# Ledger of designs, part 3: VH-VL binders against Methylated protein MJ0556

Target 1, 173 residues: Methylated protein MJ0556, of Methanocaldococcus jannaschii (q57976)
Amino acid sequence: SKFVKLHLVRTLNKYKELQKIRVKDVMISGDVIITTPEKTIKEIFDEMIKHNISGMPVVDDRGVMIGFITLREIRKYMTSHPYLNVGEVMLKNPPYTTADEDIITAFEKMIESNKKLDQLPVINTKYPEKILGKLEGIIFMEDIIKLLYENIIKELKTLVSFYNHNTEIKIKY

## First folded at step 5 (VH-VL; framework fv_ecleralimab)

Design m20 (from v5 with heavy chain T59E)
Fold by ESMFold2-Fast, scan of step 5:
Structure m20 (fold): chain C 173 residues (1-173), chain A 122 residues (1-122), chain B 107 residues (1-107)
Amino acid sequence: as target 1 above (173 residues)
Amino acid sequence: EVQLVESGGGLVKPGGSLRLSCAASGFTFSDAYMHWVRQAPGKGLEWVGHIKSKTEGGETDYAAPVKGRFTISRDDSKNTLYLQMNSLKTEDTAVYYCTRGYWSEYGDFDYWGQGTLVTVSS
Amino acid sequence: SYELTQPLSVSVALGQTARITCSGDNIGDKYVHWYQQKPGQAPVLVIYQDSERPSGIPERFSGSNSGNTATLTISRAQAGDEADYYCQAWDSSTDVVFGGGTKLTVL
């Protein structure tokens, strides 16, 4: 009981610490793999396979993000129209995050997205309601999941293990 | 090679009307957000209004001094932007520039035409 | 109505650094764009989004924007830099404002 309460408090505290982690602390900001609206979906499909990625920010000639292209969207057209341009297939209003947003909010954006994204572009903008900002980086769902595992899941596994080996807890509940 | 060429300027009396045209080439006009900016002789730049791309709804917005008197429109089939000016005042005397907006809001004006002079006097 | 204030004129010696300011309430929360206009010519974009240079604009041109002041900086000034310079921002998604312009004289 005291053990369970202590570890529940620890889990809550670790969750609060996790909420303080910012996108900029986890994101990849150097050499982000990007594409442009003029390239064909066949070209970028081959590039995605080569680099083992499922999505790319689409930037214009100024480096401003104008969309996001995913392997899922490309697959819809690859057999019939492999030479469609990225600009014709891309998500024009993709979810995105900023460097100072917390990673839980960023994770929720990926999970709640109807587009089932494995990553989220990070942009720098003075108008957060607009996609009018330079691409600063990319944050991957897998990196957030690792942090969730280390901070929450491991602690919960400890609590579950204690419950399963404690006869007093089983009788009480 | 983006080019914007204004035409239709001239001399008109107060209370009169005039229509300016801007012929665009070298880019996909139908996707572009277009603006009119004017400059009175020896004075600074003043925004007149804008029109969004047709695919984004084609909404127009105007500066307070011209609202209700000026109308911006576009013909994407002809790659042409228009400014219909009604109830002209002497204060409307200016060189009128057609310019392409980078993005619909908060962006810069990346390309400008040569301008066309409108003189409103008796 | 939102207003952007620029000095009427700025003088710089050949090879020296010119600084042209653009003042507005909380202008640092807005993107500021800068245009160069030579006599009898249309304006040309020289800086966009506070500090970015279009292709073809020399590195001598730079910009900054924070608090209540945006600044266009022209280092190693050349005779060809002599022109009127205008700052521009959006007050809202439906309203654009220009500064009054600054005449740069290269002596």
Scores: ipSAE 0.560, ipTM 0.798, lowest interface PAE 1.6, mean pLDDT 89

Design m21 (from v5 with heavy chain T59Y)
Fold by ESMFold2-Fast, scan of step 5:
Structure m21 (fold): chain C 173 residues (1-173), chain A 122 residues (1-122), chain B 107 residues (1-107)
Amino acid sequence: as target 1 above (173 residues)
Amino acid sequence: EVQLVESGGGLVKPGGSLRLSCAASGFTFSDAYMHWVRQAPGKGLEWVGHIKSKTEGGYTDYAAPVKGRFTISRDDSKNTLYLQMNSLKTEDTAVYYCTRGYWSEYGDFDYWGQGTLVTVSS
Amino acid sequence: SYELTQPLSVSVALGQTARITCSGDNIGDKYVHWYQQKPGQAPVLVIYQDSERPSGIPERFSGSNSGNTATLTISRAQAGDEADYYCQAWDSSTDVVFGGGTKLTVL
């Protein structure tokens, strides 16, 4: 099928294009909502609700990311100990990405994380196996999913629709 | 204010032992990476070893010249870093500095103690 | 065995710019930190992570790091800048490594 061939080639080319997209092309930089370890979890909970976010990077006085705080962790303590410091509750070794990493690898880090993260902090580090670098930005899973949907899922949906209304690509075992 | 104060230096004979202490104040010691750095008279700085924070397991690493002879430990309840030096050699003669490492083993040494002199001589 | 090489000494005229180099294989892929040490005193951090300045260090101090060379630059040199300067980096094979130190003389 000319139609099937055209759309398969198009889908493969779109996937190759996606592999070239770097975190820096998609991330939010500049206006990243951050916190510091001495803030209380009550303060941070209120900020997260206000901005409709589920997590934020924790930075020190040098702007280096030292951890990541999530609504999940805050909720465990909010009713009993609302004045615990962020530094006591935060994830001290969170998953992270860098500006030059591809978005597929960044997405995989979010999905494979046992922390159920909706975002990854983006840090500038010369040691990608370790965390020691200034916070550059944040990349949201939502933004990566939108790119996957528009470039891959929509094309596959078109091919599946064609398959369901035609018989030329039926397989027999 | 951050302060690091070394003590325990002195004169020892080759083959002897000495224990150095570093009293820390003004920061959360248990979260800190700590290092020992030495400087032989008239020579440059030489890294001795480090100990990771309590939350990262308190693991230690050492420079090749001291490996097997020196042991770094910490007492977080007393905010104190230790360097146990065994089988001392004349080459170990130096001022020993206690330093706070910024975040990890590849971070800078943002605070230094005044140093304590260890002389190994017959 | 990773090594950092510094010149033994550098001279600068009062008010002029001093440059102290720290050479190492692919040092630009590592964070470099710089320390100032005056006679009888403990070292003081003057530059961290290649180009960042700690609070209290004058803006005359700056750093760069690319390729095989990191550089500490001291602009508008003052008599009080006379000291030994050490670069430092981390390597997976050697852990922490220091350069041999450079004596800066302000003429």
Scores: ipSAE 0.543, ipTM 0.795, lowest interface PAE 1.8, mean pLDDT 89

Design m22 (from v5 with heavy chain K52W)
Fold by ESMFold2-Fast, scan of step 5:
Parts: C-alpha cells; structure tokens; sequence
Structure m22 (fold): chain C 173 residues (1-173), chain A 122 residues (1-122), chain B 107 residues (1-107)
C-alpha cells in the first residue's frame, strides 16, 4: 500500500538520521558524577543511592579515566568488605566510547557488554585499545532508548496501527 | 611526595659491567610502570627500556642499542628498580635516569630521579 | 625509525611568547609530552598528552598538537624559563622517541 510504503520510507529515513547522531550530541559533559580510586566502596554506595545511578567513572588526579565502578560489584563486597577501596573493586578495562562515535554503536557496546552497563563513559583517546584519555562525559542508555522510541518505535507504532485497522477491514469480508 | 633516587654509577672500562639501582618512595611502586632514560654529556634524552608491574606480567622492552646487553628488573619488596649493564661500550657513557611512566604505554614520564653518571672509558 | 625534529634554539624577549615546535609524520595522531631541563638538573614534565599541565606548572605553559606539528607555547616568558625543552612521543608500545631538544634563551 501507498500508506505503508510512505511510512516505511519515513522509518528508514529516521534510522538514517539516527546514524548521524554522535555521542557528543547526547552525552552529559558537565558535572559528571565521578569517583577516585582511594574512596571506599561504602562511600560510593551511598553516593550511588543518593544520585540514583548504577555506575560511575573512576578518574585519577589528572581527570583521566582509569576504571569504572558499578553498583553490582559494590553490592558483592558491601557485606563482607565495605572498606575496600574503589581502585580494588573497579572494572579496569571497561567499555567506553568517544565523542565522535555514533549513538547506535555506543548503544551496541552497552547491550553487548558482559558487564551489564547502563551507561558508557566518553573519553578522549588517540589509542582506542586503551582507556588512555581524559574523561569528557557520560552517555546513558535511557537517553539513547528515548531517541530510538521517538525516531523509530513511534513510526513503527503508526505502521502497526494502520496494519491492524486494515486487518479488521479484511476480516469483515 | 614522589621520589626516585638512582645510585651505582661510576667509571668502568669497555667490556665491563655495572648495576644501577633506583630507590622509589611516595607511591605504590608495585603498581608502577618504570623506565630508564639516559643522556650522553651535552646530548639529548634517549630511552633505554621499561618494565611493567609484576601483577601485569613484569615484561621488559629495550631500545635497540642496548638490547641483549642490558637487563631491567625490579624488587617490589624493596621498592627498587635495577638496570644491569653488561658489555659496556664508550657510547653508553651517559647520565642514567629512572623515571615513572604514567600509564603502561603511551604515557608521559611524570617523575624523574636526579640521575647517576656512568662513564665508560679505557 | 620514527623521528621528532625540534629547532636547536629559540630566543624570546622577557615578557613575550616563545613557541617551540616538534615535527613528526602524523604526530597529531600521537600523544606528545614536553619536558623542561635546566643545567645540572633532571628533566621535569611541563606538558602531558598534548595540552595538559601537571600540578605546579604555571598557566603560561600550554601545548597543542595537530597534523605534523606539536607546539609548546610559553607566554610571558621569565628568566627562569631558560632551559632545554624536549618533546616526546611513542611510535609504538615499544618505541619511545624524544626530540633532539631546543635551548630556550630569554633575552
């Protein structure tokens, strides 16, 4: 149908527009909630609860990201070793993205990660095999999901609604 | 405060051997990526080699001019870095600095010792 | 092997801006670090990762790195800035390269 074709073309065009969106267009770059390796996991657990976050970048005194700490790992040790330092518990080689990476690739890094990250740190690095770079920001999976909903899922819902309406008419015969 | 103090330099004849030591303090030495850098009198800086932390494999790499003659090692229980220099040549005459590397690779040398002079002369 | 080229010497008038260059093929794709060395002293890190200053280094020191040239800029030059300056980069994980050094004279 002409209607279905038009909306399929619109959905494809929305997807192509999404592929042009860069991490820097979506990320939080100011006031990123971070921690340092010397803090205890007890302190960081309280901070995570206070700010309703599940993870935060671990930075050194130069603002370079050296790891990532998650609520999952903190919870594992909280009962037995609440005074372990963040540096002892953090993920030392976390997935990360850069400002110029597209949001689809960033999203795939989060969902394919065996670390179950709800966010991805954004670093400035010349050596992509290492987290040797200054922390520039953080990108949240929920913000990418909102863009996917608005640009793809909403159009798909329109197509599904049209299909269901047409199916009802066909059943009448 | 981070401090690196080299020792063991001196006068040695060509073909001789010498061992340099670098005493480290003010940081967790066992986690540190350490380097040796030298400077011939009146000349520029030249990288000699490096050693990773033991927990990260303790691997060593060397600049081509010293490979096979020099050996870098560390004793984390003593917070000490070593450079064993064998088959010394007159071209090895230099002030030898131990330095701390910021990251395992591609990082800067954020702290340097005062240096120790090695003179290779007949 | 990969080479970094610096001018042998640079002169600057007191209070003026000095620029010391470090040239290398596609050096902008590498991190460049800068060291200051005064006579009889060990080198001191003054700029790391192209443009960052260590704690204690005056704001007058800045850096940039793009294309084939990295630059150390020293604004409002002081007599105490007289020193040899070395750029340094990694060509690979096992190949550390230093520039030949630049002698800065403050007139």
Amino acid sequence: as target 1 above (173 residues)
Amino acid sequence: EVQLVESGGGLVKPGGSLRLSCAASGFTFSDAYMHWVRQAPGKGLEWVGHIWSKTEGGTTDYAAPVKGRFTISRDDSKNTLYLQMNSLKTEDTAVYYCTRGYWSEYGDFDYWGQGTLVTVSS
Amino acid sequence: SYELTQPLSVSVALGQTARITCSGDNIGDKYVHWYQQKPGQAPVLVIYQDSERPSGIPERFSGSNSGNTATLTISRAQAGDEADYYCQAWDSSTDVVFGGGTKLTVL
Scores: ipSAE 0.496, ipTM 0.790, lowest interface PAE 2.2, mean pLDDT 88

Design m23 (from v5 with heavy chain H50R)
Fold by ESMFold2-Fast, scan of step 5:
Structure m23 (fold): chain C 173 residues (1-173), chain A 122 residues (1-122), chain B 107 residues (1-107)
Amino acid sequence: as target 1 above (173 residues)
Amino acid sequence: EVQLVESGGGLVKPGGSLRLSCAASGFTFSDAYMHWVRQAPGKGLEWVGRIKSKTEGGTTDYAAPVKGRFTISRDDSKNTLYLQMNSLKTEDTAVYYCTRGYWSEYGDFDYWGQGTLVTVSS
Amino acid sequence: SYELTQPLSVSVALGQTARITCSGDNIGDKYVHWYQQKPGQAPVLVIYQDSERPSGIPERFSGSNSGNTATLTISRAQAGDEADYYCQAWDSSTDVVFGGGTKLTVL
């Protein structure tokens, strides 16, 4: 009773804490692997395989993200047209997030995307509905999943353990 | 190299019509937001209107002073932007610039043509 | 309806710093772009998105934008900087809006 109430309150508090975590607290910045529209899909395919990555932001001369290129899109053309330019194959208007967005919303964007993205580019823009902004980072789905596991799943395991123990004692006595 | 070249300017009487053209080269025209900006003699810059990229539906928007009188269109197969000006007034006298909008309606005008003079007088 | 206000003129001594302001309600929530226009020439973009410089524009040109005021700063002013300067932003009520322009005189 009091134990269950305590752990339910803690689970809710952990979820509220997760809602306060911003993309900027989890994203990587600085060493983001990017490409440009004039590179060939063969060049970036080789780079993606070498670095074990499945996607790259595509930026223009201003450092503004103009698209996102994935292994899935590249594979459609690699055998027949390996010298197509990135700009011809990339996803235009890809999903993205901003540094101040919460990680739950960012995670939902990845899950709901029909482009099967394992990451979201992080951009800086005053008009998130209309303009793609300067690339400032990338956030990975696995980093968000790890936070969910550490904060929610562990607490749920505690509640399940308590329930099982109390059920056994009650049956015995 | 990006180039924008306007043509079609000239002298026209009040109530008349004139069509300006802007020939674009050096970029993927169909992906670009295109704008017309004018400047009356000795005055400041005034936005006339824009046409969105083909991917955004090629819709048009106009400044209040020209709405209903001017029409912007584009021919992506010819890389050409047009401004059809009807019911011209003396206050429409200006140098008309063709300009490329960077990315969206919030973007800067990164390239400008040389301008073409339109004079509306009797 | 939405208006951007610039001073009519600004004077700066050769080698000194000029500051040209562009005022508008909550302009800091908008991207501001700056153009230089010399007599008989088309405008040239000198600053975009508040503080970014196009290639070919000297580092002496910088910009800022916060609250109700955006500022174009020209350090180490040169005779060739003498021109009209215009700020530009977007607003839902007016669409694209330009400031009235500022004539910079290098003394």
Scores: ipSAE 0.526, ipTM 0.776, lowest interface PAE 1.6, mean pLDDT 88

Design m24 (from v5 with heavy chain H50Y)
Fold by ESMFold2-Fast, scan of step 5:
Structure m24 (fold): chain C 173 residues (1-173), chain A 122 residues (1-122), chain B 107 residues (1-107)
Amino acid sequence: as target 1 above (173 residues)
Amino acid sequence: EVQLVESGGGLVKPGGSLRLSCAASGFTFSDAYMHWVRQAPGKGLEWVGYIKSKTEGGTTDYAAPVKGRFTISRDDSKNTLYLQMNSLKTEDTAVYYCTRGYWSEYGDFDYWGQGTLVTVSS
Amino acid sequence: SYELTQPLSVSVALGQTARITCSGDNIGDKYVHWYQQKPGQAPVLVIYQDSERPSGIPERFSGSNSGNTATLTISRAQAGDEADYYCQAWDSSTDVVFGGGTKLTVL
């Protein structure tokens, strides 16, 4: 049908546009909430609660990301050893993305990670197999999901609703 | 403050052996990539080899001219890096520097010791 | 084997800009680090990862790296900048490699 064809073309065009969206278009680049390896997990736990975040890049004195610390890792030690340093608890080789990577690949990195991350640090590096890059920003799963919903899922829901209505009428009458 | 202090240099005959030590302080030595770099009198810098952090397996790699003759090791309990030099040649005459590599084999050498002179001569 | 080529010497007038090049095939795809060495002293890191400056290194020192050439730029040259300068990179065939060094003379 003409209705189905128009909405399929619209959905495909939106998907093509979505494939061109880069991490740099969605990420937060200014005032990224970070921590350093010498701080205690108690200090950063309090900070995470205050800012309603579940993870923070860990950077050294050069601004290079050396790890990533999450509420999940902190919870393991908070009651018994609240004064452990971030450097002792952090993920030393966390998943990360780059500014020019597409948002779909970044999203897949988050969901395929065995750490179930809500965000990815964005670094600038020439050696993707090693963390050796300055922290440029952070991208949240929530922001990617919102784009997917508005551009793809919402249109598909409209098509499915139309299909179901017309199929039911055809069967009944 | 970060400090690297080399020792063990001296005069050795061709075919001889010598062990260099590098005492490190002011940083978490066990987390560091450590390198040896040499410089022949009046010549440029030449990379000798490295040893990865203990966390990354403590594996070593060497420049072609020294492979099979030199061995790099570390003692994290003593914050000390070693270079065992065997089958020394006159071409090995150089000041040997202990350096800290930043994070990986791709990283810069952010701190250097003052060097120790090894002279291979009859 | 991968090689980095530097000019043997570069001269600059006091207060002017010196440029020291480091050439290598597709060097722009690699991080380049730069070291300063004065006679009788150990090398000192002056630029890391192409263009980043360590704490304590003046803003007169800058770096760039693209294509086949990396460049160390020293603006408003001072007498104390006179030294040998070495570039360094990593390659899968050689591991760590240094350039041959450039002697900077401040006139």
Scores: ipSAE 0.498, ipTM 0.774, lowest interface PAE 2.0, mean pLDDT 89

Design m25 (from v5 with heavy chain H50F)
Fold by ESMFold2-Fast, scan of step 5:
Structure m25 (fold): chain C 173 residues (1-173), chain A 122 residues (1-122), chain B 107 residues (1-107)
Amino acid sequence: as target 1 above (173 residues)
Amino acid sequence: EVQLVESGGGLVKPGGSLRLSCAASGFTFSDAYMHWVRQAPGKGLEWVGFIKSKTEGGTTDYAAPVKGRFTISRDDSKNTLYLQMNSLKTEDTAVYYCTRGYWSEYGDFDYWGQGTLVTVSS
Amino acid sequence: SYELTQPLSVSVALGQTARITCSGDNIGDKYVHWYQQKPGQAPVLVIYQDSERPSGIPERFSGSNSGNTATLTISRAQAGDEADYYCQAWDSSTDVVFGGGTKLTVL
């Protein structure tokens, strides 16, 4: 749920170690599954199913991201207009991140997005205020959640173990 | 095939006006950032101004030497870019190039027209 | 106001490597593009976004951009490389800015 995710985001902001982790440390940079504006939504629907993904960066001939297409947007048109081009359906101004951004900020972008993204495109740009930049990778919400879960659980396990040891010493007397 | 063809250049007296046109073809003109760049005889390239794509509202920006005197506009129905030049000075004498900017004001100029000569002289 | 500085001229021997510099404050934080212009012709894009080559531009052309200096490198120089070369960037104070241009002579 959003409620649980919101509490996790607020908790992450308090962990200094997690703040040291940058998008480039977690993202997938090789063989990112992408599409182009001239493909049909039917074609990319089939590709999304094949790759078990819910979204794809839309790139031009230079590999620059010009938009982002989601399974949710495709579903709106699939029954009536399966041959619409990706460029006609894509999000033209999606949220995105950069390689050097911290994973907490990237996670917050996904949570706060009104577009219900399961991932963020990672673009290489000297102008972070502009969406148009060369596609460098993709970062998935599930990978951030796994990292958050492992760090929180490890910290809690360490604290519990320390507490139990000290408590047992106390009750021994 | 992308083509940009300028027209409207010529001889004009100081204080006069000229309107340059640039006919574009081979791409979706309404999605393009368009620029004017000039080059005085035997001198270097100087940016004049740009107009943003239709989707970004078609807003304009200008180089300091031409602000208040030059106006850039576009007619997306005719795939045509315009440069209205008022209060012309001898320093405005140059070949004027129409060019397509790649995606934004930070982008390169991937296509250039042949240029049109504007001579401001009495 | 932001300015880009290029040397007025650079000479290179046939088959050797030419390097043309473009200097500007923290230019490495900006995308730099390079244009080739031959007499009587419109400029041609040879490098965009610091180091990328447009289709049709030979591998001999390369670019770099770091700190205060961007560099256009032309390896194995040919007679046909003689031209004026211009760098270009964007700055919030000037919008688009060009360098003064460098005349490349192949000896």
Scores: ipSAE 0.570, ipTM 0.783, lowest interface PAE 1.6, mean pLDDT 88

Design m26 (from v5 with heavy chain H35S)
Fold by ESMFold2-Fast, scan of step 5:
Structure m26 (fold): chain C 173 residues (1-173), chain A 122 residues (1-122), chain B 107 residues (1-107)
Amino acid sequence: as target 1 above (173 residues)
Amino acid sequence: EVQLVESGGGLVKPGGSLRLSCAASGFTFSDAYMSWVRQAPGKGLEWVGHIKSKTEGGTTDYAAPVKGRFTISRDDSKNTLYLQMNSLKTEDTAVYYCTRGYWSEYGDFDYWGQGTLVTVSS
Amino acid sequence: SYELTQPLSVSVALGQTARITCSGDNIGDKYVHWYQQKPGQAPVLVIYQDSERPSGIPERFSGSNSGNTATLTISRAQAGDEADYYCQAWDSSTDVVFGGGTKLTVL
């Protein structure tokens, strides 16, 4: 089918373009909402609710990321210990990405994580095993999903619709 | 605000021993990586060794020329860093600086004391 | 063992730009820090992690690090910039390593 071939070629070309998209092309690099290890989990819980966010990079006084804190982790302690410091509750070894990593790999890091992350911190480091590094930005899962939908899923839906329409007389169920 | 003050330097004979102290103030000493760096008269800077924060295990590492002869320790209750120097050689003659290592041994030394002179001579 | 090489001396005219290099194998894969030392004084951190400036250090000081060479750049040189400058990095074989130092003379 010429129609099927045309749409497969279009889908493949869109996927190839998608593979070229780097984290730095999608990430938010300015006005990232961050916290510090000295803040209480109550303070940042209120801030997360106000800004409708589910996580924050934890940075020191030099802007180096030392951890990541999620709303999910905060909820475990909020009712019993609201005045615990962020540094006591944060993930010290969070998943992260870098500016030059492709968005597909970044997305896979989010979905493979059992921490249910809606975002990944973007860091710059030469020693990722020993130091997390300077915070450069944040990339949100929703922005990656939007790109995947617009470039791949919509084209696949068109192809699937064509296939189903032309096989209706052959399929009993 | 951050201050590091070394003491204990002096003249010592080859084979002798000497203990240096560094009094720290203006920061949470127990959270800091601390190092000793030396400088022979008219020469460049040379790292001696470091000690990690108590929360990171308080472990020590040393430069090859001093390993087995020098010992670094800390007393967090007194905000004091120590360098015990044994079996001193003429090559150990230097100004010894107490330094705060930022976060780890691979980081920078963001604050330095004024140094204390150790002279090893007969 | 890992070594950092600096020129012994660099001269710069007042108001001009000085560049001090620090060479090491694949030094661009390491963080480089720079220290200023004036006669009879302790070293002062002027650049950390390749290009970051500590609070209180003038914007005239900048750094870069790529390939086999890190560079400390001092623009609009002043008489007070005259000092010895040391680069520093970390390597698994040597731990902390310092360059030999560069004497900057402002003429």
Scores: ipSAE 0.258, ipTM 0.698, lowest interface PAE 4.1, mean pLDDT 87

Design m27 (from v5 with heavy chain H35S H50R)
Fold by ESMFold2-Fast, scan of step 5:
Structure m27 (fold): chain C 173 residues (1-173), chain A 122 residues (1-122), chain B 107 residues (1-107)
Amino acid sequence: as target 1 above (173 residues)
Amino acid sequence: EVQLVESGGGLVKPGGSLRLSCAASGFTFSDAYMSWVRQAPGKGLEWVGRIKSKTEGGTTDYAAPVKGRFTISRDDSKNTLYLQMNSLKTEDTAVYYCTRGYWSEYGDFDYWGQGTLVTVSS
Amino acid sequence: SYELTQPLSVSVALGQTARITCSGDNIGDKYVHWYQQKPGQAPVLVIYQDSERPSGIPERFSGSNSGNTATLTISRAQAGDEADYYCQAWDSSTDVVFGGGTKLTVL
């Protein structure tokens, strides 16, 4: 119980620290791979394969994100209509996050999305209900999962190992 | 080249009606948010209202002074924006500008027509 | 009934920096756009989203927006900059507000 209490307190403290981590501390900024609405889905399919990515922010000539295009949506049209424009296939109101949002909320947006996104675009906007902001970066689910693993899952594994050991001793005796 | 050309302005008596047109060219009109902004002689700019693109629902919004009297509509097949003005008042006297809005509700007015003068006088 | 307040007029000497303010309650939480209007002409967008410059607008034009005040800054003022300047913001998604306008005189 002393061991359990110590590790439970550590797990809770690490979760509280995770809640303080902002998207801006984890996101990729600069060199974000983007596209524009007039490019063809064939062009960006080839680019996604080349860069091993599953999605791209779609930006206009002002650098404002106007949509998001995914490999899953492209695949629906690639064999029949490879020359459709990105603007015709993209998600016009994709989920997004902001630099100051916490990473847990960002992670939940990805998981709860009906589009099963592997990443979220990071937008600088004063109107969260409307996409009217410059693309600042992108945050990947894999980077958030790595933080969850290092801070939460490892502590939970330690607690579970202790519980299983004590349960076996109790059954034996 | 983006071009907006207003027409239909003129002299009308209080209580009368007038319809303004705006012919748009040089961009995909059907994707654009369009607004009307007016300016009384020697006064500042005043927003009249807007209409969203068809893909965003084609809904309209109006400034309080014109709600219930003015109607904004669009004909995407003709690349034309309209402002139907009913129950006109002397304070509606102004140059009326057709504007293209940057694609969002909170956007700027990136292109303006030359304006058309509406004079409401007895 | 959100209101934006601008000075009626601002004077600047050739080659100097002009600053035109636009005041509103918590205006820093809103995007501010700026328009230039010369006599007998339609307005022209000179700054959008607080500080962004449209293609074709000289780098002498810049903007800022924080707290209760947005500012349009025109450096190295030229005679051709003489005009009325209007700030604009959205009170809500369905209501646009313009400032009263500032006449810039280049001496």
Scores: ipSAE 0.465, ipTM 0.768, lowest interface PAE 2.2, mean pLDDT 88

